# VH-VL binders against Alsin (ALS2), part 34

Target 1, 196 residues: Alsin (ALS2), of Homo sapiens (Human) (q96q42r690to885)
Amino acid sequence: GYIASLHELATTERRFYSKLSDIKSQILRPLLSLENLGTTTTVQLLQEVASRFSKLCYLIGQHGASLSSFLHGVKEARSLVILKHSSLFLDSYTEYCTSITNFLVMGGFQLLAKPAIDFLNKNQELLQDLSEVNDENTQLMEILNTLFFLPIRRLHNYAKVLLKLATCFEVASPEYQKLQDSSSCYECLALHLGRK
Short names: E, the ipSAE of ESMFold2; O, the ipSAE of OpenDDE; V2, 0.75 times the mean of E and O plus 0.25 times the DockQ between their complexes.

## First folded at step 17 (VH-VL; framework fv_diridavumab)

Design w1 (from t1 with heavy chain Y32W, light chain R55K; at its last look DockQ between E and O 0.82; V2 from the best seeds 0.00; counts 0 for: pae E 2.3 > 2)
Fold by ESMFold2, look of step 17:
Structure w1 (fold): chain C 196 residues (1-196), chain A 119 residues (1-119), chain B 111 residues (1-111)
Amino acid sequence: as target 1 above (196 residues)
Amino acid sequence: EVQLVESGAEVKKPGSSVKVSCKASGGTFREWAISWVRQAPGQGPEWMGGIIPIFGSAKYAPKFQGRVTITADDFAGTVYMELSSLRSEDTAMYYCARESYWEDYFDYWGKGTTVTVSS
Amino acid sequence: QSVLTQPPSVSAAPGQKVTISCSGSSSNIGNKYVSWYQQLPGTAPKLLIYDNKRKPSGIPDRFSGSKSGTSATLGITGLQTGDEANYYCGTWDSSLSAGYVFGGGTKLTVL
């Protein structure tokens, strides 16, 4: 039921945070520490991606920690941060996806300088593992695209979990309506961002 | 440029409490990780604790656990720090600062506010 | 003693180079990223270095950071009189319930 769905949200949020944290620490931070990344425009776009990714990673990590504390407390649905402050979550995902889309439209990872490309090639096995790509023959650029669009999948998961939580309330209740409306917002955003 | 603004300087007697506020100029910062850092005269900074307004749970440095309470108005994003049972050694500059999303530094600092504890 | 140890002072002439050390342990510098802050007299600390060696926009190239083992170093070349300040290292420490710690500070004098 309700408690089980809350545990599912907390557990999956912690797993998602772990994935994002690994991408940040093992890929983005080392990449941004290289002396030469490319042209000024390409570097600025990549820095924007990293900035928005870092904000999303931080938000998800803090959300996971807050859910652990939430499970030890009162557990009122209306005080769930992902529900109460959903516009902030939706905006953070939108800002990130816009940043990665802008970067990729302008040529993306292929326009990085040789040291950056060499770093990415050297770490191709790690990138494949983090992206959860099963096909060993998948090209580096496809792996990178899969990796940096993983957050859209998480939006679908939020929508699903919020709907599961809604089923624990009467259909006419304000709790049900709020959870259902929020679930719809996350699903709508996921579909919109997936088309870009 | 957005600035963090602490409430005005305070003079307090030993044994009393002080409550200091922190707010972003011209906006809200409810998702910002805001910490309180104090600095006694001639000393290095000391991290006291922090909060993210939308999540509502504060964390505290062990030295201040039990004496400090950090709260927030989660929609306005105003952060408060209350330090109780004041002693003369609590005389210091008190800063609010934003914890970066990279999690190893404070990238925005307020100008600080002085709390003086004297008889 | 502070968790992070810095020399209390350093000095050098304008145009010269100095380094400021920050010594910690495996629970902090050894496993965490190090940042450096400059505090001019009467002002709040200002971020100079994050992620061990990266600089915010507007920080001159003559400031540099590095980390080796459980120690970190701030380097300043081409010293200017405006560099006179207190300098603090900072990092997270896992042994203090994941608390943030600062060094005791190093006063730089440019003579």
Scores: ipSAE 0.531, ipTM 0.792, lowest interface PAE 2.3, mean pLDDT 87
Fold by OpenDDE, look of step 17:
Structure w1 (fold): chain C 196 residues (1-196), chain A 119 residues (1-119), chain B 111 residues (1-111)
Amino acid sequence: as target 1 above (196 residues)
Amino acid sequence: EVQLVESGAEVKKPGSSVKVSCKASGGTFREWAISWVRQAPGQGPEWMGGIIPIFGSAKYAPKFQGRVTITADDFAGTVYMELSSLRSEDTAMYYCARESYWEDYFDYWGKGTTVTVSS
Amino acid sequence: QSVLTQPPSVSAAPGQKVTISCSGSSSNIGNKYVSWYQQLPGTAPKLLIYDNKRKPSGIPDRFSGSKSGTSATLGITGLQTGDEANYYCGTWDSSLSAGYVFGGGTKLTVL
């Protein structure tokens, strides 16, 4: 039902935030603190990725927290932040993906292989855990790529949850239409970004 | 560049309330966390609380809990801080500041609003 | 009274090096990243250092930050007259319901 779907959204949002938070705190921030990380361009590109990642992480975290409050208060679907402010969320994901794409076009994590190899090797197990890559034969750079594309999966989840919520309303209702339209937007973006 | 514009100076009597506003110049900060930090004369800054407009829920320092209310108008791109039951000790410069997405620092500050509480 | 402890004042001649310490606890500096703020007379605080040692754009290399354990340090080399200001360390404190805390401030005088 409606409430159950909201609980699912809240729970999964918090879990996702936890993962992103770990990536930010244990991988990105330490990585950016390394000296001689690479060329000025490489560092700037990585900083942009990190900045956009951090913003996304922050928004997701706050969203998770807000959902808890939502569940304890007025539960109008139109007040759901991912619906009401869908454009903001979509833009944030788009901006992040743009940054990571730019970084990859310029060489990606291969650019960091030499200057950050000790750090990356030291944290290989953590990277595998966070990325959910279980194959020991997977190259470190592939693990990193997988890790930083994790946010795209959340877009699919938003789309699914919004569709579930839509089914709780009459087809002719404005709530149904808004939820369905928003779901489509999240799904379309996920598909578009997933092809990159 | 981001600029935070605050409302003008206030002179208040003890027991009254003051409401200060903060607005981003040339845009909005709907998805940004805006905090209020005050500084009494000759003292260091003191964090009061903060809000993210799109989420609406504010956080407060324990010291000000129950006496301060932080609100936001996300359409107007304005954040407000209301402090009630004013005392002489509340005489201070009140800053709004933008919290970074890293959640550890304030990267942009307003010029401050002077609030004077006197009988 | 401040959660973070700083020396009240430091002084040095132009061209010299100064350090400002910031002492906290495991619930703040020990567990969080430290930031430093410069406040010139009659102005709002300005971000000087974040993430213990990182600098925003426009901050000279003369400024540096470090952290060890529950203490942080701000370093200023090649001291200039324009560096005369109050300096504050700051961080989040997990014991205060995620409240931000500042140091008491250090007045830097350029002799």
Scores: ipSAE 0.799, ipTM 0.918, lowest interface PAE 0.7, mean pLDDT 93
ESMFold2 (binder alone), look of step 17: mean pLDDT 88; pTM 0.917

Design w2 (from t1 with heavy chain Y32W, light chain R54K; at its last look DockQ between E and O 0.87; V2 from the best seeds 0.00; counts 0 for: pae E 3.2 > 2)
Fold by OpenDDE, look of step 17:
Structure w2 (fold): chain C 196 residues (1-196), chain A 119 residues (1-119), chain B 111 residues (1-111)
Amino acid sequence: as target 1 above (196 residues)
Amino acid sequence: EVQLVESGAEVKKPGSSVKVSCKASGGTFREWAISWVRQAPGQGPEWMGGIIPIFGSAKYAPKFQGRVTITADDFAGTVYMELSSLRSEDTAMYYCARESYWEDYFDYWGKGTTVTVSS
Amino acid sequence: QSVLTQPPSVSAAPGQKVTISCSGSSSNIGNKYVSWYQQLPGTAPKLLIYDNKKRPSGIPDRFSGSKSGTSATLGITGLQTGDEANYYCGTWDSSLSAGYVFGGGTKLTVL
């Protein structure tokens, strides 16, 4: 039902935030603190990725928290932040993916292989855990790529949840239409970004 | 460059309330966390609380819990801080500041609003 | 009274090096990244250092930051008259319901 779907959204949002927070605190920030990380361009690209990642992480965290409050108050669908401010969320994900794409076009994590190899090797198990890559034969750079594309999966989840919520309303209702339209936007973006 | 514009100086009597506003020049605060930090004469800064407009829920320092209310108008791109039951000790410069997405610092500050509480 | 402890004042001649300490606990400096703020007379605080040691754009490399355990240090080399200001350390404190805390401030006098 409606409430159950909201609880699912809240729970999964908090879990996702936890994961992103761990990536930020244990991987990104320490990585950026390394000396001689690479060329100026490489460092700038990574900093942009980190900045956009952090923004996304922050928004997701606050969203998770707001959902808890939402569940304890008025639960109007139109007030759901991912619906009401869908454009903001979509833009944030787009900006993040743009940064990642730019970084990858210029060489990606391969650029960091040499200067950060000790750090990456030291944290290999953590990277595997966070990325949910269980194959021991997976190269470290592939793990990193998988890790930083994790947010795309969350877009699919938003789309699914919004569709579930839509089914709780009459087809002719404005709530139904808004939820369905928004779901489509999240799904379209996920598909578009997933092809990159 | 981001600039935070605050409302003008306030002179208040004890027991009254004051409401200070903060607005981004040429933009909005919708997805940015805005905090209020005050500084009494001769003292260091003190964090009061903060809000992200799109989420609406504010956080407060324990010291000000129940006496301060932080709100936002996301359409107007304005954040407000209201402090009630004013005391002489509340005489201070009140700053709005933008919290970074790293969550560990404030990267932009307003020029401050002087609030004077006197009988 | 401040959660973070700083020396009330430091002084040095132009061209010299000064250090400002900031002492906290495991719930703040020990667990969070430290930032430093410069406040010139009659102005709002300005971000000087973030993430313990990083400089924002426009901050000269004369300013440096470090952190060890529950203490942080701000270093200023090649001291200039324009550096005369109050300096504050700051960080989040997990024990205060995620409240931000500042040091008591250090007044830097250029002799």
Scores: ipSAE 0.735, ipTM 0.902, lowest interface PAE 0.8, mean pLDDT 93
Fold by ESMFold2, look of step 17:
Structure w2 (fold): chain C 196 residues (1-196), chain A 119 residues (1-119), chain B 111 residues (1-111)
Amino acid sequence: as target 1 above (196 residues)
Amino acid sequence: EVQLVESGAEVKKPGSSVKVSCKASGGTFREWAISWVRQAPGQGPEWMGGIIPIFGSAKYAPKFQGRVTITADDFAGTVYMELSSLRSEDTAMYYCARESYWEDYFDYWGKGTTVTVSS
Amino acid sequence: QSVLTQPPSVSAAPGQKVTISCSGSSSNIGNKYVSWYQQLPGTAPKLLIYDNKKRPSGIPDRFSGSKSGTSATLGITGLQTGDEANYYCGTWDSSLSAGYVFGGGTKLTVL
């Protein structure tokens, strides 16, 4: 049902926020505090990644908190922020994914200076845990790629939950149409950004 | 680049209420975390609370909880702060400020607006 | 009264250096990032230092920040008359339902 799907959205959003928050606080902020990260171009690209990541993390955290409030009030589907303000979510995900793609195309984490590489190696166990990679022998760079592309998986999850919510309404209703259209937008973006 | 603009100065009597608005000059900031910070003459700043317009729920400093109401027009991105049961100690400059996405500081500040409470 | 304690004033001659302290607790400075704000007379506060030690674009490197334990420090070297202002530290405090707190301020006088 409808209420169960709303609780699923809220619970998984707070879980996703927790993961993004840990990446931000335990990896990105300490990494960017190092004095020697690499060439000016590489550092600028990484700073853009961090900027877009922190905006996305912030948006997701506030969304999770607002869903808790939403569940205690009137639960009109049209008031869901991921429907009402979907363009902000879609744009934030697009901006982030573009930034990480630009960074990786230009050489990515391999072009960071030794202190940055040493930091990442020192934290490989944490990176593996956060990325949900199960193979203990996975190369650091593959772990990093998996980790920083986790947001694309979240877009697929939004699409699925929105579709579940849509099935709780009559097909002719405005709610059904809005939820179905939004689910399609999130899925389309996920497929577009997943080309790597 | 973008400037936060508070509404005009107000003179109020004790016991009344004041409502101040904040918006970005030349744009919308509906997804920005906007806080209200006041500063009494000769004193340090005090954070009063904040809101993100699109999410619609406000957070308040304990000192002001119960007296302050922060609301927003979520598409226009206008933020409002209403302070009730005014006292002469509420005479201050009132600023709106944007919270950074790192959540630890305020990187854009309005020029502030004066609220004077006098009898 | 203030959750974060700063000296009320400091002074030094042009070209010299000063430090401004900010003392807090484990619920704020001890586990949160610290920022510093400069307020010139008649103006709004301006961000000077964030994330304990980082400078925004346009802030010269003679401004520095650090923290240790529950205390933070703003350093200013090569003091100029234009640095005469009030300086405030700021951080989140988890003990106050996630409230933001500022120091009481330090007035810097450049003699």
Scores: ipSAE 0.413, ipTM 0.756, lowest interface PAE 3.2, mean pLDDT 87
ESMFold2 (binder alone), look of step 17: mean pLDDT 88; pTM 0.911

Design w3 (from t1 with heavy chain R30K Y32W; at its last look DockQ between E and O 0.73; V2 from the best seeds 0.00; counts 0 for: pae E 2.9 > 2)
Fold by ESMFold2, look of step 17:
Structure w3 (fold): chain C 196 residues (1-196), chain A 119 residues (1-119), chain B 111 residues (1-111)
Amino acid sequence: as target 1 above (196 residues)
Amino acid sequence: EVQLVESGAEVKKPGSSVKVSCKASGGTFKEWAISWVRQAPGQGPEWMGGIIPIFGSAKYAPKFQGRVTITADDFAGTVYMELSSLRSEDTAMYYCARESYWEDYFDYWGKGTTVTVSS
Amino acid sequence: QSVLTQPPSVSAAPGQKVTISCSGSSSNIGNKYVSWYQQLPGTAPKLLIYDNKRRPSGIPDRFSGSKSGTSATLGITGLQTGDEANYYCGTWDSSLSAGYVFGGGTKLTVL
């Protein structure tokens, strides 16, 4: 039902936030603290990735906290922040995915200076755990690619849970239409970004 | 660039209340964590509390709990701070400031607005 | 009686170096990131250092930060007259009684 679908959204959002927060604190912050990361262009692109990642991580963390509060104070579905402010979420995901795509197109992590490459190699097992890559033979660059594209999977999850939530309303209702339209927006974005 | 703009200066009597606002002059403001920080003449800054407009819940410094109310209009992206039971010690410059997305510091500050409490 | 203790003032001649200390506790500096703010006369505070030692874009490398245990320091080398300001450290305090805390400030004079 409705309440069960809201609990699913809240629980999965908190778990996704926990993963993003670990990537931020254990990978991005330490990496950016190194004194030499590479060429000016490569560093600027990586800093843009980190900037967009931190905004996304922040937004998702606050969303997870707000969902817990939302469940305590029974509210109408249209007041859900992911629906009410969907353009913010969609734009934040788009900006992040654009930043990581731009970074990778320009050569990505292999163009970083030796200290950065050494840091990433020393943390390869952590990167595997965070990215959910199970094959120990997977190369570092593939692990990093999988890790930094995890947010696209989350968009598919939003689309799925919003459809589940929609099934709790009459098909002709405005609630159903809003949830269905929002689910379609998240799915469409996920497919668009996945093609890049 | 985006700027934070506080409402105009106010002169108030002891025991009354004051409500000041904070708006962005450009860009998207409503997802920002906006804090209120005050600074009495000759003293260091004091954090009072903050809010994220789109999420609507506020947090408060314990020193101000019960006297300060922070609210937001999440579509306009305007944040309000109301301080009640004013005393002469509340005479200060009041700033709105953005908490960074790294959540450890304030990276954007308004120019501040003066609240003067005198009889 | 701020949670974070700073010396009230420091001074030095142009071109010299100064350090400004910030003493806290395990509930703040000991387990949180420290930032430093510069406040020129008549202006709002401006971020100078974050994450203990990192500089925002546009802050020259003669400004540096460090942290050890429950203390943090701001270093300024190549002192210029434009550096005359109040300097504040800041951090979150994990105790339920404080929130974000600033030091009392250090007035830097360049003679």
Scores: ipSAE 0.444, ipTM 0.746, lowest interface PAE 2.9, mean pLDDT 86
Fold by OpenDDE, look of step 17:
Structure w3 (fold): chain C 196 residues (1-196), chain A 119 residues (1-119), chain B 111 residues (1-111)
Amino acid sequence: as target 1 above (196 residues)
Amino acid sequence: EVQLVESGAEVKKPGSSVKVSCKASGGTFKEWAISWVRQAPGQGPEWMGGIIPIFGSAKYAPKFQGRVTITADDFAGTVYMELSSLRSEDTAMYYCARESYWEDYFDYWGKGTTVTVSS
Amino acid sequence: QSVLTQPPSVSAAPGQKVTISCSGSSSNIGNKYVSWYQQLPGTAPKLLIYDNKRRPSGIPDRFSGSKSGTSATLGITGLQTGDEANYYCGTWDSSLSAGYVFGGGTKLTVL
């Protein structure tokens, strides 16, 4: 039902935040603190990725927290933040993906292989855990790529949850239409970004 | 460049309330975390609380809990701080500041609003 | 009375190096990243250092930050007259319901 779907959204949002928070705190921030990380361009590109990642992480965290409050208060679907402010969320994901794409086009994590190899090797197990890559033969750079594309999966989840919520309303209702339209937007973006 | 514009100076009597506004120049605060920090004469800054407009819920320092209210107007792109039951000790410069998405610092500050509480 | 403790004042001649300490506890500096703010007379605080040692754009490399345990340090080399200001350390404190805390401030005088 409606409430159950909201609980699912809240729970999964918090879990996702936890993962992103770990990536930010244990991988990104320490990585950016390394000296001689690479060329000025490389560092700037990584900083942009990190900045956009951090923003996304922050929004997701706050969203998770807000959902808890939502569940304890007025539960109008139109007030759901991911629906009401869908454009903001979509833009944030788009901006992040743009940053990571730019970084990859310029060489990606291969650019960091030499200057950050000790750090990356030291944290290889953590990277595997966070990325949910279980194959021991997977190269470190591939693990990193997988890790930083994790946010795209959340877009699919938003789309699914919004569709579930839509089914709780009459087809002719404005709530149904808004939820369905928003779901489509999240799904379309996920598909578009997933192809990159 | 990001600029935070605050409302003008206020002179208030004890027991009254003051409401200070903060607005981003040329934009809105929808996804920004805006905090209020005050500084009494000769003292260091003191964090009062903050809000992210799109999420609506504000956080407050324990010291000001129950006496301060932070709100946001999404349409106006403005964040407000209202402090009630004013005392002489509330005489201070009140800053709005943007919290970074790293969650550890304030990267942009307003010029401050002077609030004077006197009989 | 500030949660973070700083020396009230430091002084040095132009061109010299100064350090400003900031001491806290495990619930703040020990677990969080430290930031430093410069406040020139009659102005709002300005971010000087974040993430313990990182400089925002426009901040010269004369300014440095470090952290060890529950203490942080701001370093200023090649001291200039324009560096005369109050300096504050700051961080989040997990024991205060995620409240932000500042140091008491250090007045830097350039002799």
Scores: ipSAE 0.798, ipTM 0.918, lowest interface PAE 0.7, mean pLDDT 93
ESMFold2 (binder alone), look of step 17: mean pLDDT 88; pTM 0.917

Design w4 (from t1 with light chain S35N; at its last look DockQ between E and O 0.79; V2 from the best seeds 0.00; counts 0 for: pae E 2.2 > 2)
Fold by ESMFold2, look of step 17:
Structure w4 (fold): chain C 196 residues (1-196), chain A 119 residues (1-119), chain B 111 residues (1-111)
Amino acid sequence: as target 1 above (196 residues)
Amino acid sequence: EVQLVESGAEVKKPGSSVKVSCKASGGTFREYAISWVRQAPGQGPEWMGGIIPIFGSAKYAPKFQGRVTITADDFAGTVYMELSSLRSEDTAMYYCARESYWEDYFDYWGKGTTVTVSS
Amino acid sequence: QSVLTQPPSVSAAPGQKVTISCSGSSSNIGNKYVNWYQQLPGTAPKLLIYDNKRRPSGIPDRFSGSKSGTSATLGITGLQTGDEANYYCGTWDSSLSAGYVFGGGTKLTVL
């Protein structure tokens, strides 16, 4: 039902935020605090990734908090921030995905200086846990790819939850139309970004 | 780049209220926290509170709880601060400032606007 | 009184080094990142140092920051007349329900 789907959205958003927050605090912030991470170009691309990741993490964290508050209120579907301001969410995901793609195309984590590579190797168990990769012989670079592309998985989840919410309304209703349109936008973006 | 612009200077009588606005130029910022910080003559800055326009939830420093109201137009991203029951001690420069993506510092500041409370 | 304590003034000659301290508690400096802001006369504050020691683009490396325990320090080397300003530390304070706190400020005079 409607209320159950709203709780699903809120719960999964808080869980997703927790994951992003851990990646930011335990991987990105320590990594970027290292002196001499590599060439100027490589460092600039990594800094762009961190900037876009941090914006996405910030947005998702605030959205999760707002959903908790939303569940105590009137719960009108049209006032859901993910619907009302969907373009901001879609743009933030696109900007992030572009930044990680640009970084990886130029060689990615393998071009970082030795202190950064040592940091990543030392933290391989943490990276595996955060990425939810359960094959213990997965290589570090594959773990990193899985980890930093988690947001594309989230877009599919948004599309599914929004569709569940839509089915709680009559197809002629404004609520159904808005939810269905938004679900389609998130799914379309997920498919587009997944082709990279 | 992001530039924050406060509304014009105000002269007010004690006991009245003032409402100051803040707009960003150059980009979309309605998804970021915008704070109000004031600075009385010869004193350090004081954080008053903040809001994220698209979420509409304001938070307030305890000192100003009950006297300050921070609101926003969530599509325009304009942020408002209203301070009531004005006293001469409220004479200060009032700034809007944007919280960083890391949530640990203010990376953009407006030029500030003066509120003078005088009889 | 200010939650974060700074000396009210410091002075030094051009070319010299100065440090500005910022003293807090476990609810702020002890568990949060410390930032520093420069305020030139007649202007808004400007971010000078963030995340304890990082410099924004355009801030020269003669400005440095550090943190130890519940104290933070801003260092300025090669003092120039244009560095004459008020300097404020700032950080979030968990005891104030995620409230931001500033130091009272330190006026730097370059003689």
Scores: ipSAE 0.518, ipTM 0.795, lowest interface PAE 2.2, mean pLDDT 87
Fold by OpenDDE, look of step 17:
Structure w4 (fold): chain C 196 residues (1-196), chain A 119 residues (1-119), chain B 111 residues (1-111)
Amino acid sequence: as target 1 above (196 residues)
Amino acid sequence: EVQLVESGAEVKKPGSSVKVSCKASGGTFREYAISWVRQAPGQGPEWMGGIIPIFGSAKYAPKFQGRVTITADDFAGTVYMELSSLRSEDTAMYYCARESYWEDYFDYWGKGTTVTVSS
Amino acid sequence: QSVLTQPPSVSAAPGQKVTISCSGSSSNIGNKYVNWYQQLPGTAPKLLIYDNKRRPSGIPDRFSGSKSGTSATLGITGLQTGDEANYYCGTWDSSLSAGYVFGGGTKLTVL
């Protein structure tokens, strides 16, 4: 039902935030604090990734919190933040993906292999845990790539949840159309970004 | 360039309320946390609370809980701070500041609004 | 009365180095990143250092930050007359329902 789907959204949003928060606090911030991290270009690219990652993390965290309040208050579908401000969320994900893509095009995490190798090795287990990569033979750089593309998965989840919510309304209703349209946007973006 | 533009100076009597506005120019702050920080003469800054306009939920420092109300018009890009039951001790410069997505610091500040509380 | 403690004043001649300390507790500096703000006379605070030691764009490298335990330090080398200002450390405090806290401030006088 409607309420159940909202609870699912809230719960999964909080879990996802927790993961992103851990990545930010335990990987990105310490990484950026390292001395001699690389060339100016490398550092700038990574900083851009980190900045947009942090924004995404922040939005997701606040969204999770707002959903809790939503569940205790007025539950108008049109007031759902991911629906009402869908453009903002979509843009944030797009911007993040753009930054990580640019970083990868220029060499990606291989650029950090030498300057940050000690840090990365020290945190290899954590990186595997966060990325949910269980294969011990997976290269560290691949783990990092997997880790920083995790946000794309959340776009699919948004699309699914919004579609579920849409089914709670009459097909001819404005609510149904809005939810379905928004769901399509999230799904399209997820597919587009997932191909990169 | 991003700027935070605050409303003009206020002179208030004890027991009254004051409402200060903060508007973003040169960009949008709808998804940014905007905090209010005041500074009494000769003292350091003091965080009062903050809000993210698109989410509408404000956080307050315990000291001001129940006496301060922070609201936002996300489409107008304006944040408001209302302080009630004013006292002489509330005489201060009131700043709005944008919180970075990095979450730990304020990267942009308004020029401040002077609020004077006197009989 | 500030949650974070700073010396009230420091002074040095142009070209010299000064340090400003900021002491807190495990619920703030001990667990969070420290930021520093410069406030010139008659102006709003300006971000000077973030994440303990990182400099925003436009901040010269003669400004530095460090953190150890529950204390943070701001360093200024090659002191200039234009550096005369109040300096504040700040961070989030987990014991205050995630409230932001500032130090009492340090007045830097350039002799």
Scores: ipSAE 0.743, ipTM 0.903, lowest interface PAE 0.8, mean pLDDT 93
ESMFold2 (binder alone), look of step 17: mean pLDDT 89; pTM 0.917

